# VH-VL binders against Uncharacterized protein C11C11.01, part 20

Target 1, 160 residues: Uncharacterized protein C11C11.01, of Schizosaccharomyces pombe (q10200r209to368)
Amino acid sequence: LTKLDRAKLEWLIQGLNCEKGSIGNLLCFAVEHVNNHVEITDAFLKEFFNDQPTDDTKVYDDDYINERGEKKLSLIYLMNDILFNGISGTSLVWRYRFSFEPHVERLLDDLYLFSKRLGGRIKEDIFCKKVVKVIEVWKTWIAFQEETLERAWRNFSGNT
Below, E stands for the ipSAE of ESMFold2; O stands for the ipSAE of OpenDDE; V2 stands for 0.75 times the mean of E and O plus 0.25 times the DockQ between their complexes.

## First folded at step 10 (VH-VL; framework fv_bepranemab)

Design w6 (from c4 with heavy chain G55D, light chain I97T; at its last look DockQ between E and O 0.57; V2 from the best seeds 0.00; counts 0 for: pae E 6.8 > 2)
Fold by OpenDDE, look of step 10:
Structure w6 (fold): chain C 160 residues (1-160), chain A 119 residues (1-119), chain B 112 residues (1-112)
Amino acid sequence: as target 1 above (160 residues)
Amino acid sequence: EVQLQESGPGLVKPSETLSLTCTVSGGSISSYYIAWIRQPPGKGLEWMGTIYYSDDTNYNTAVQSRVTISVDTSKNQFSLKLSSVTAADTAVYYCAKGGYEPDYYMDVWGQGTMVTVSS
Amino acid sequence: DIVMTQTPLSLSVTPGQPASISCRSSQSLLHSDGKTYLEWYLQKPGQSPQLLIYEVSNRFSGVPDRFSGSGSGTDFTLKISRVEAEDVGVYYCMQDTQYPYTFGQGTKLEIK
């Protein structure tokens, strides 16, 4: 990516939330720059895992946790939309599947652990259900290894 | 003060669909999760299901295949549909609201509406 | 499903005397978030249920201090230090730790 494009990507990621417009903007960017899918995926992953380590001795700010929850979900939704575009026959967008595939297990594991950090029954339930819905879609598309998706599905479904 | 009021037909024929509405007043329905609870005559309470503001639902396994809970934010109402009713579905039906974090309890209940399933 | 078992199913109490209702769950109600989601509801004659206690021991707003909840894991108790006429009704414990949410059978409290 050019310096300008990279800056734009960072800006889009930083402002990413669960709103359709927000996700849509980044989706468009991802599609337009599909040739840079590896770099974009790396930026995705960097933000996804941009969390403070879990410390049982530390009381985390609820606002921080909620913000990170929304960020992680929005990223997963983006990932879902990117994958959908790939499946829908958009040329080259399918490349993102290969970029994400090595990391999907880690992503889902992180999400599961994160769900435990929400510290609220209802929040956790809502969060897990949202993730489950995405996983089910991915299962339908056979987007990733069945074993990985099934394991994740079981984990999150057990919390619902 | 938030109030809930159940409404719907008091009589439903077997195999038909029971449809009830819960109207929320004094507050926005989107601020709470809502539950439906029923009570057969002379019996205890049974949780039927809940719905979150995001339209996420959880149902009692006993009625899951027949129950649908939905929300209409424009009307500040939520609905219960129970298909293929039998005499066993005769009960007083309550809607109740609970708060999100940190309030995980049914703090406000409707007055309940009696529904009789009879041919 | 988690089965909630209340004892006794009926209780007759002289006004001013204490009352105690037990609620036992078939499995632990401790949630992964560290909280125990056990509630007590009272349904007075001809009325809708009303919340008394949430999360085992927290009195809901407006609930008299003569009501208290205690317990952990699978064993819970509702106590009324001195029963009054207005306390007549059916008491229900409810767990909402796990779906489906389940109620106890109810305990009918009457005044002697």
Scores: ipSAE 0.622, ipTM 0.847, lowest interface PAE 1.1, mean pLDDT 92
Fold by ESMFold2, look of step 10:
Structure w6 (fold): chain C 160 residues (1-160), chain A 119 residues (1-119), chain B 112 residues (1-112)
Amino acid sequence: as target 1 above (160 residues)
Amino acid sequence: EVQLQESGPGLVKPSETLSLTCTVSGGSISSYYIAWIRQPPGKGLEWMGTIYYSDDTNYNTAVQSRVTISVDTSKNQFSLKLSSVTAADTAVYYCAKGGYEPDYYMDVWGQGTMVTVSS
Amino acid sequence: DIVMTQTPLSLSVTPGQPASISCRSSQSLLHSDGKTYLEWYLQKPGQSPQLLIYEVSNRFSGVPDRFSGSGSGTDFTLKISRVEAEDVGVYYCMQDTQYPYTFGQGTKLEIK
């Protein structure tokens, strides 16, 4: 990626939220720069795991955790869109699958542990249901870490 | 003070759809969830389902195929629809609110509305 | 589904005397967040249910201190230290740890 492209990537990631327009903008960037899929994946992971403890009060700590939850969801929604954009045989999808696949288990484990930090069982239930919907889409790929996806599905859905 | 009031028809014919509303006054629904609970005459309480402001619903497995709970935030109202009713669906229907975290217990209940399923 | 079983199903108490109601669940009510979501409700004659106790032992605002809750795991108890005439009605335990949320069958308290 050029210096300008990296600045645009960082700007898009910092502005990412769960709105379709926001996700769509970064998806378009990912499609345009598919040859840099490793660098884009690394930027994704950096933001996903960017959890910063602070000295703030419990009220602010709850706000921070809620904001991190929304960011993690937006990143997972983006990953889902990247992996299933034009899924029939396209080289774009296979490149991002190669770069994301080694991290899928770590991402899902982090989401599950994070769900326990939301500070309320209603918030936890809502978060887990949203993740389950994404996992169910991912399970359609039988060569894509099937055992890891099944375990995560059981954990988030409580079906064991 | 938050108040809940159920409204809807008192009589519904078998096989039709029962439709109720729960109107919230004295507070914003963005911080609450609403549960629907019913009580057949002379019987105990049965939880039917819940809805949170983000449109997340959970239903009792016994009625899941027939029940729909929805929200209209512009009217501060929640709705219950139960399709294909029979005499077994005759009951007093309550709406109740769960509190904002960490207080999820149902602290405010409506007065209830009787629904009779009869031809 | 978690089955909630109350005993006794009815109870006649002389005013001023204590009362005790048992609630047993078919499986543990301990949630993964470390809390136990067991509530007690009272439905007075002709009224909607009202909350008495939440999370096993916490009295809801405005509930007299003669009401207390206890228990853990699968066995829970509601106690009334001195029954008054206004305590007449049907008492329900409820779990909201796991969907579907379920109530006990109720315990009718009467004054003798």
Scores: ipSAE 0.062, ipTM 0.663, lowest interface PAE 6.8, mean pLDDT 84
ESMFold2 (binder alone), look of step 10: mean pLDDT 90; pTM 0.939

## First folded at step 11 (VH-VL; framework fv_bepranemab)

Design x1 (from w4 with heavy chain Y104A; at its last look DockQ between E and O 0.59; V2 from the best seeds 0.00; counts 0 for: pae E 4.6 > 2)
Fold by OpenDDE, look of step 11:
Parts: sequence; C-alpha cells; structure tokens
Structure x1 (fold): chain C 160 residues (1-160), chain A 119 residues (1-119), chain B 112 residues (1-112)
Amino acid sequence: as target 1 above (160 residues)
Amino acid sequence: EVQLQESGPGLVKPSETLSLTCTVSGGSISKYYIAWIRQPPGKGLEWMGTIYYSGETNYNTAVQSRVTISVDTSKNQFSLKLSSVTAADTAVYYCAKGGYEPDAYMDVWGQGTMVTVSS
Amino acid sequence: DIVMTQTPLSLSVTPGQPASISCRSSQSLLHSDGKTYLEWYLQKPGQSPQLLIYEVSNRFSGVPDRFSGSGSGTDFTLKISRVEAEDVGVYYCMQDTQYPYTFGQGTKLEIK
C-alpha cells in the first residue's frame, strides 16, 4: 500500500464500529485494494488483538471493555462481509479467504476469552450469540476449509 | 418511567397461533431485554423466553419448537408467538423487562394478559 | 434444566413475626462471572410479580429492609424480619444463571 493508502486504512480501522456505514467504508477499501490483502489482513489482526492483557483480579473499565467488544465485533462483521464478497466471486476478493484462514482459530479463541471479560452473563451471552451468527454464516457458505472451521468452532461452541 | 403493556386476543382456538404484543412506553428500550413469562390459573410462573434489544433470543426448551419472540424497534414493541396451542397454554402472559449487567433482573412487569385456549 | 424447589409451599404468619422461605436449586447457581443469579419475586394478590431480591442478597430499590436474602451454591433463603399485611402474596425464587430460567413452585404467605 502507498503511504496515503496505509494512513487511510489506519483511519478506517480506528473509526470502525458496528454501524453499516463504518464497516462498508472499510469493506470498500479492502475490495479496492485486494492485491494488498495480506497487508490489510495484518492491519486487521493488529487492531483485533490490540487490547489490554487479562487480569482476573482487576476490574476493568466498563467503557473500555464495551468499546473493545464493539471493535472486535465490527472487525468480525467486516471479515464476514469481505469473505462474503469473495465467495460470490466478485473480483479477486476470494484472496482474503487465504489470508484470514490461518488466523480463524486464534480469532475465535480470543473472542471466547474476551466474552468472559465482559463481566456479566447477559453481556457474555449477547456477545457470543453475535459471534455464533457469523460463524454460522461461514459454515453455510463454506468460507473456510471445513476442518479449520470445525476446530475453531469446537473451541468456541464448547463454551457457549 | 418505563412501563410495559401486554395486548392480544384473550381467546385462541386449539391448534392456532397465540400472538401477543408487549408495548413499551415511558422510555427507550435500548439496553434492555424483554422476557415473556406465563402463569396458568392458580399455578406458578414459567419463563418462556427472552429477547435482547439487539434481537438475540433465548427460549425455554419446553416451548422452543413453538415459540417465536421478536422485536419491532420502530414501534417499541415486542411480540410473542406460540403456535399449535392447546388448553395447557391457557395462562396469564406477562412481559417483563430487565437490563444488562448489573441490572440484569426483571424490574418492570406488565399487568399481564389472560389468554384462554378454547374451542 | 435447573430445578428450583421452595419450602414451604404455604406459610401463615402472625403480623410482626418473622418468616423464612427456602429455595434449593438442583445445580449450583454460581455463574462463571463470579455472580450468583438468584432472584426473589413477590406476586401480591391480583398483581404482577415484583422484584424483591437479586443476586441472592441485594434488595431491589424500594424494597423494605425487613426483607433479606442469603445463601450460596444451591441453598437460598428469603427472610422477612417482621411480616406485615402488605407482604401477603406468593413468593417465587428464580434462577437466571443459565437458560432456561426457572422458578420455584411459589410460597403463599398469608396472615393469621
């Protein structure tokens, strides 16, 4: 990516939320720059895992946790939208399947662990259900290799 | 102050679908969940299901195959549909609201609406 | 499903005297988040249920201090230090630690 494109990507990721418009903008960027799918995926992962370490003895700020939760969900929604476009055969967007696939398991593992940090059964349940919906879509459309997704799912669903 | 009101037909024929609406007034329903609870005459309370404002649902396994809970955010209304009703479904139906943690309890209840299943 | 068992099912109390209701769950109600989601509801005659206690021992807003909840794991108790006429109704314990949420059978409290 060019310096400007990279800056734009970072800006889009920083402002990413669960609103359709926000996700749509980054989706468009991802599609437009599909040739740089690896770099974009790396930026995605960097933001996804950019949260404070878990301390079971520490009470985290609710606003922080909620914000991170929204960020993680929005990223997963983005990922879903990118993959959907790839599956549809649109352009070369299918390349994102290969860039994301190696990370699917650890993404779901992180989401599971994160769900435990939300500090409440309802918040946890809502969060997990939202993630499950995305995973179900991935299963339906065979977004990833079946074995990969099954492994990832076992780790997540066994705890939901 | 948030208030809930159940509405729907007081009489439903066997095998038909019971449809109820819970109307929320007095405030935003955002960050709330709505639970449906029913009480047969002279009996205890039974949780039927819950819907979060975001649309996710949980159902009692006892009625899961027959129950559908939905939300219409534009109308501030929640709906309960129970298909294939029998006399066993005769009850007062309540909707109750709760919040997310730490207010995850059902603090506001509707007045309830009686539904009789009879031919 | 978690089965909630209340005892007694009926209670007649002289005004001013204490009352105690037990609720036992078939499984521990301790959630992984560290909280125990056990609630007590009161349904007064001809009314909808109303929340009394949440998370075992927290009084809901407006609930008199004569009401207290205690317990842990699978054994819970609602106590009324001095029963008043307005306390007449059916008390229900409810667990919402896991789905499906389940109620006790209810305990009918009457005044002698």
Scores: ipSAE 0.784, ipTM 0.917, lowest interface PAE 0.6, mean pLDDT 93
Fold by ESMFold2, look of step 11:
Structure x1 (fold): chain C 160 residues (1-160), chain A 119 residues (1-119), chain B 112 residues (1-112)
Amino acid sequence: as target 1 above (160 residues)
Amino acid sequence: EVQLQESGPGLVKPSETLSLTCTVSGGSISKYYIAWIRQPPGKGLEWMGTIYYSGETNYNTAVQSRVTISVDTSKNQFSLKLSSVTAADTAVYYCAKGGYEPDAYMDVWGQGTMVTVSS
Amino acid sequence: DIVMTQTPLSLSVTPGQPASISCRSSQSLLHSDGKTYLEWYLQKPGQSPQLLIYEVSNRFSGVPDRFSGSGSGTDFTLKISRVEAEDVGVYYCMQDTQYPYTFGQGTKLEIK
């Protein structure tokens, strides 16, 4: 990616939320820059795992945890759109699948552990149900390792 | 502070769809869930399902194939639809409020509305 | 589904005497968050249910001190230290630890 493109990517990721327009803007960027799918995937992962601000001594309040939860969901929705959106095309889908696939287990494990930090039974249930919807899409299309998806589905659904 | 009121038709024909509304007043609904509970005449209470403000639902497995619970946030209203009703669905129907924090228990109940299914 | 079993199903109490209602669940009500979600409700004649006790032992706001809840795991008890005429009605335990949420059959309390 050029220096300007990296700045645009960073801006889009920083502003990403669950609104359709926000996700759509970054999806369009991902389509335009498919040859840089590895770098885009790395930027995605960097933001996804950015749970530890530079001040490690601070106790994070509920607003921060809720904001991180929404960001993680928006990133997973983006990933789902990249991989399974009908507009993305088969060639684009396999490139992003290749770059994301090594990280799927880690992403799902992090989401599960994160769900336990939401500080309430109801908040956890809502978060898990949203993740289950995505996992069910991935299971239906046999997108990733079957055992990994099945374990995650059991964990988030409470069907262990 | 928060008040709940059920509304809907008191009589429904067998095989048709029962449709009820729960209107929330006196507060924001963004911090709690609504449960639907029914009570056949002279009988106990049965939880039918729950909907969170965000739209996620949980249904009793006994009615899961027939029940739909939804929310209209612009009207502060929740709805219950129960399809293919029989005489066994005759009951008083309540909506009740539970909270995300700190009040996750059902602390406010509507007055209930009687629905009779003629068989 | 978790089955909630109340005993007795009916009881008649002399005013001023204690009453005790048991609720047993078919499996533990301990949630993975470390809390136990067991509630007690009272439905007075002709009224909607009202909350008495939440999370096993916490009295809801405005509930008299003569009501108390206890228990753990699968065995729970509601006690009324001195029954008054206004306590007449049907008492229900309920679990909301896991779906589907389930009620006990109810215990009708009457004054002798």
Scores: ipSAE 0.258, ipTM 0.728, lowest interface PAE 4.6, mean pLDDT 86
ESMFold2 (binder alone), look of step 11: mean pLDDT 91; pTM 0.941

Design x2 (from w4 with heavy chain Y33W; at its last look DockQ between E and O 0.50; V2 from the best seeds 0.00; counts 0 for: pae E 4.7 > 2)
Fold by OpenDDE, look of step 11:
Structure x2 (fold): chain C 160 residues (1-160), chain A 119 residues (1-119), chain B 112 residues (1-112)
Amino acid sequence: as target 1 above (160 residues)
Amino acid sequence: EVQLQESGPGLVKPSETLSLTCTVSGGSISKYWIAWIRQPPGKGLEWMGTIYYSGETNYNTAVQSRVTISVDTSKNQFSLKLSSVTAADTAVYYCAKGGYEPDYYMDVWGQGTMVTVSS
Amino acid sequence: DIVMTQTPLSLSVTPGQPASISCRSSQSLLHSDGKTYLEWYLQKPGQSPQLLIYEVSNRFSGVPDRFSGSGSGTDFTLKISRVEAEDVGVYYCMQDTQYPYTFGQGTKLEIK
């Protein structure tokens, strides 16, 4: 990516939320720059895992946790939309499947662990349900290799 | 004060779909989740499922294949649908309201509505 | 599914005397958030269930102080220090630590 494009990507990721417009903007960027899918995926992962260290003895700010939750969900929604576009026949967007697939297990593991950091049972359940819905879509559309998704799913679904 | 009221047909034929509505009054449903609980005559309570204001649902595995819970925010109503009913589905059906942190409990219950499955 | 087992299933108490109901779960009800989601409900004759205790030992608003809940892990107890006529009904424990929510069989409390 050019310096300008990279800056734009970072800006889009930083401002990413669960709103359709927000996700849509980054989706468009990802599609337009599909040739740089590896770099974009790396930026995605960097933000996704950009959390404060987990300390079960420490009380985290609820606003921070909620914000990170929304960020992670929005990223997963984006990921889903990118993959869907690839499956739907958009040329070259299918490349994102290959850049994301190696990280699917890690992503779901993180989401599971993160769900435990949420402030309560109901929030945890809602969060997990939202993630599960996305995973089900991936299963339905065969977004990833079956074996990969099954491994990831077992680790997540067994705890939901 | 939030109040719940169940409504629907008191009689359903076997193999048909039981449809009930839980109407919420006295408050917005956006801050609550709703659970459906049923009680066969002379028996205990059975949780059927829950729906959050965000739309996510959880179902009892015993009825999961037959149950659908939904929300209509415009009407401030929740819906329960139970397909392929049998005599075993004869019960008083309750909707109950729960809250979020710190009020995760079901503090408000409807009066319940009796549904009899009979030919 | 977590199985909730209440004992006894029926109880006859003289007014003014104490009552105790036990509830055991097949699994620990301690949630990852550090709370234990065990509730007690009372269903008076001809009425809907009403919440008495939540999170093992917290009395719901308006619940008399003669009601108390205790326990941890898999063993829980509801106690009524002095049973009154208005306490007649069926008591249910319920876990909502994980889905599906499950109730005990119920304990019918009657006055002698």
Scores: ipSAE 0.410, ipTM 0.788, lowest interface PAE 1.3, mean pLDDT 92
Fold by ESMFold2, look of step 11:
Structure x2 (fold): chain C 160 residues (1-160), chain A 119 residues (1-119), chain B 112 residues (1-112)
Amino acid sequence: as target 1 above (160 residues)
Amino acid sequence: EVQLQESGPGLVKPSETLSLTCTVSGGSISKYWIAWIRQPPGKGLEWMGTIYYSGETNYNTAVQSRVTISVDTSKNQFSLKLSSVTAADTAVYYCAKGGYEPDYYMDVWGQGTMVTVSS
Amino acid sequence: DIVMTQTPLSLSVTPGQPASISCRSSQSLLHSDGKTYLEWYLQKPGQSPQLLIYEVSNRFSGVPDRFSGSGSGTDFTLKISRVEAEDVGVYYCMQDTQYPYTFGQGTKLEIK
């Protein structure tokens, strides 16, 4: 990626939320820069696992945890759109699938453990139901390792 | 102070669809979830389902095939539809609210509306 | 489904005397977050239910301190230290630990 493109990627990731327009902007960037899928995937993972505040003075509290939850969901929705959006080409899908595949189990395990930190069963239930919808899409398309997806589905659905 | 009011027809014929509305006043609905509970005359309470503000629902398995709970944020309203009703669906229907922060249980209930299923 | 069983189903109490209502669940109500989601509701004659106790033992705002809840696992109790005329109605326990949420059958409290 050029210096300008990396700055735009960082800006889009920092501003990413669950709104369709926000996800759509980053999706378009990912499509336009598919040859840089490894670097884009790495930036995705960096933000996904960034559970620390970006400001040293920021307190780890319920508001921070809720904000992190929404960010993690927005990133998973983006990943889902990249892989399964009807405007995505086969080559684009395989490149991003290739770069995401080694991390899918860790991503799902992190989401599950994170769900237990939300500070209320209603928040946990809402979060888990949103993740289940994504996992069901992945299972339907036979994406990623079946064993990994089935285990995650059981965890998030409560079917253990 | 949040207030809930159920509304809908008091009489529904067998095999038709029961349709009720829960109107929320006195606050933003973005921090509420709504449950529908019914009570047949002289009998106990039955939870029918819950809808979160974000639109996710959970239904009682006993009625899951017939029940739909929805939200219309522009109208500040929640709805219950129960299809293929029989006399066993005759009951007082309540909506009740809880919250996300703090996680309130059903702390505010509507007055209830009686629905009779009769030929 | 978790079955909630209340005993007794009917209770007649002399004013000023204590009352005790038992609620038993078919499975533990301990949630994975470490909390137990067991509530008590009172439905006074002609009224909608009202919340008395949440999370086993916490009195809801405005509920008199003569009401107390206790228990764990599958066995729960609502106690009224001194029954008053306004306490007449049907008491329900409810679990909302897991779907579907379920109520006990109710315990009718009346003054003798």
Scores: ipSAE 0.197, ipTM 0.690, lowest interface PAE 4.7, mean pLDDT 85
ESMFold2 (binder alone), look of step 11: mean pLDDT 90; pTM 0.937

Design x3 (from w4 with heavy chain S54E; at its last look DockQ between E and O 0.58; V2 from the best seeds 0.00; counts 0 for: pae E 5.0 > 2)
Fold by ESMFold2, look of step 11:
Structure x3 (fold): chain C 160 residues (1-160), chain A 119 residues (1-119), chain B 112 residues (1-112)
Amino acid sequence: as target 1 above (160 residues)
Amino acid sequence: EVQLQESGPGLVKPSETLSLTCTVSGGSISKYYIAWIRQPPGKGLEWMGTIYYEGETNYNTAVQSRVTISVDTSKNQFSLKLSSVTAADTAVYYCAKGGYEPDYYMDVWGQGTMVTVSS
Amino acid sequence: DIVMTQTPLSLSVTPGQPASISCRSSQSLLHSDGKTYLEWYLQKPGQSPQLLIYEVSNRFSGVPDRFSGSGSGTDFTLKISRVEAEDVGVYYCMQDTQYPYTFGQGTKLEIK
């Protein structure tokens, strides 16, 4: 990616939320730069696992945790759109699937552990249901290792 | 002071769809969930389903194939639709609001509305 | 589904005497968040249910302190230290630890 492209990627990731337009903007970027799928995936992962406030004196609180939850969901929705949205095309899907696949188990495990930090039963249930909807898409299309998806589905659904 | 009011037809014919509305007054529906509970005459309470303010639902498996619960946040209204009704669906139908962190209990109930399924 | 079993199903008490209602669940009501979601409701004649006790032992606002709840795991108890005429009705325990939410069959309390 050029210097300008990296700056735009960072700006899009920082502004990403669950709104369809926000996800669509970053999806378009991912489509336009498919040859850089590894770098884009790395930027995705960097934000996904960035659970610290930018201000060292600020502790975790409900507002920060809620904002992190929405960010993690927006990133997973983006990933789902890249892989399974009809706009993405077959070649693009396989490249991003390749770059994301090694990280899927870690992403799902982190989402599950994060759900326990939301500070409320209803918040956790809503978060888990949203993740389950994505996992069910991935299971239907046999997108990733079946064992990994089935274990995550059981965890998020409360089925053990 | 939050208040709930159920409304809908008192009579529904077999095989038709029962449609009820729960109107919330005295407050916003933000940070609450709504549950629908029914009570057949002379019998106990049966939870039918719950809807969160974000629109996510949970349904009792006994009715899940026939029930739809929805919310219109602009009107502070919740809806229950139950398709393909039979005489077994005759009951008083309640809506109840539950808290949202830290308290999840159902603290406000509507007055209930009787629905009779009869031809 | 978690089955909630109440005993007794009916109870006749003299005003001023204590009363105790048992509720037993078929599975533990301990949620993964460390809380136990067991509620008690009173349905007075001709009225909708009203909340008495939440999360096993917490009295809802305005509920007299003669009502108390206790228990853990699968065994729960509602006690009324001194029954009054206004306490007549049907008492339900309910679990909302996991879906589907389920109620006990009810305990009818009457004044002798």
Scores: ipSAE 0.213, ipTM 0.699, lowest interface PAE 5.0, mean pLDDT 86
Fold by OpenDDE, look of step 11:
Structure x3 (fold): chain C 160 residues (1-160), chain A 119 residues (1-119), chain B 112 residues (1-112)
Amino acid sequence: as target 1 above (160 residues)
Amino acid sequence: EVQLQESGPGLVKPSETLSLTCTVSGGSISKYYIAWIRQPPGKGLEWMGTIYYEGETNYNTAVQSRVTISVDTSKNQFSLKLSSVTAADTAVYYCAKGGYEPDYYMDVWGQGTMVTVSS
Amino acid sequence: DIVMTQTPLSLSVTPGQPASISCRSSQSLLHSDGKTYLEWYLQKPGQSPQLLIYEVSNRFSGVPDRFSGSGSGTDFTLKISRVEAEDVGVYYCMQDTQYPYTFGQGTKLEIK
């Protein structure tokens, strides 16, 4: 990516939330720059795992946890939208499948662990259900290799 | 103050679908969940299911195959549908409101609506 | 499903005397988040249920201090230090630690 494109990507990621427009903007960027899918995926992962260290004895700020939750969900929604576009006929966008697939297990593991940090069964349940919906879509559309998704799912679903 | 009111037909024929509405007044539905609880005449309470504001649902396994809970945010209404009803489904049906933590408990209940299943 | 068992199913109390209701769960109600999600509801005659206690021992807003909840794991108790006429109704314990939520059978409290 050019310096400008990289800056734009970072800006889009920083401002990413669960609003359709926010996700849509980054989706468009991802589609337009599909040739740089590896770099974009790396930026995605960097933000996704950009959390404060987990300390079970520490009380985290609720706003921080909620914001991170929204960020993680929005990223997963984006990922879903990218993959969907790849399946729906945008041939080159399918490249993102290969960029994301090696990280699917890690992503779901992180989401599971993160759900425990939300500090309540209701919040946890809602969060997990939102993730499950996305995973179900991935299963339906065979977004990833079956074995990969099954492994990732076992770790997540067994706890939901 | 948030208030809930159940509404729907008081009589349903066997094998038909029971449809109820829970209308929220006195406030927004924002960040609430609604639970449906029923009580057969002279019997105890049974949790049927819950729907979160975001639309996710949980159902009692005893009725899961027959129950559908939905939300219409534009109308501030929640709906319960129970298909293939029998006499065993005769009960007072309540909707109750809870919130996210720490207010997760069901602090507001509707008055309940009696539904009789009879031919 | 978690089975909630209340005892007794009915009790008659003289006004001013204490009352105690037990609730046992078939498995621990301690959630992974460290909280125990056990609630007590009262359904007065002809009314909808109303929340009394949440998380075993927390009185809901407006609930008189004569009501108290205690317990842990699988054994829970609701106590009324001095029963009043307005306390007549059916008491239910409920677990919401896991789905499906389940109620006890109910305990009918009457005044002698």
Scores: ipSAE 0.788, ipTM 0.916, lowest interface PAE 0.6, mean pLDDT 93
ESMFold2 (binder alone), look of step 11: mean pLDDT 91; pTM 0.941

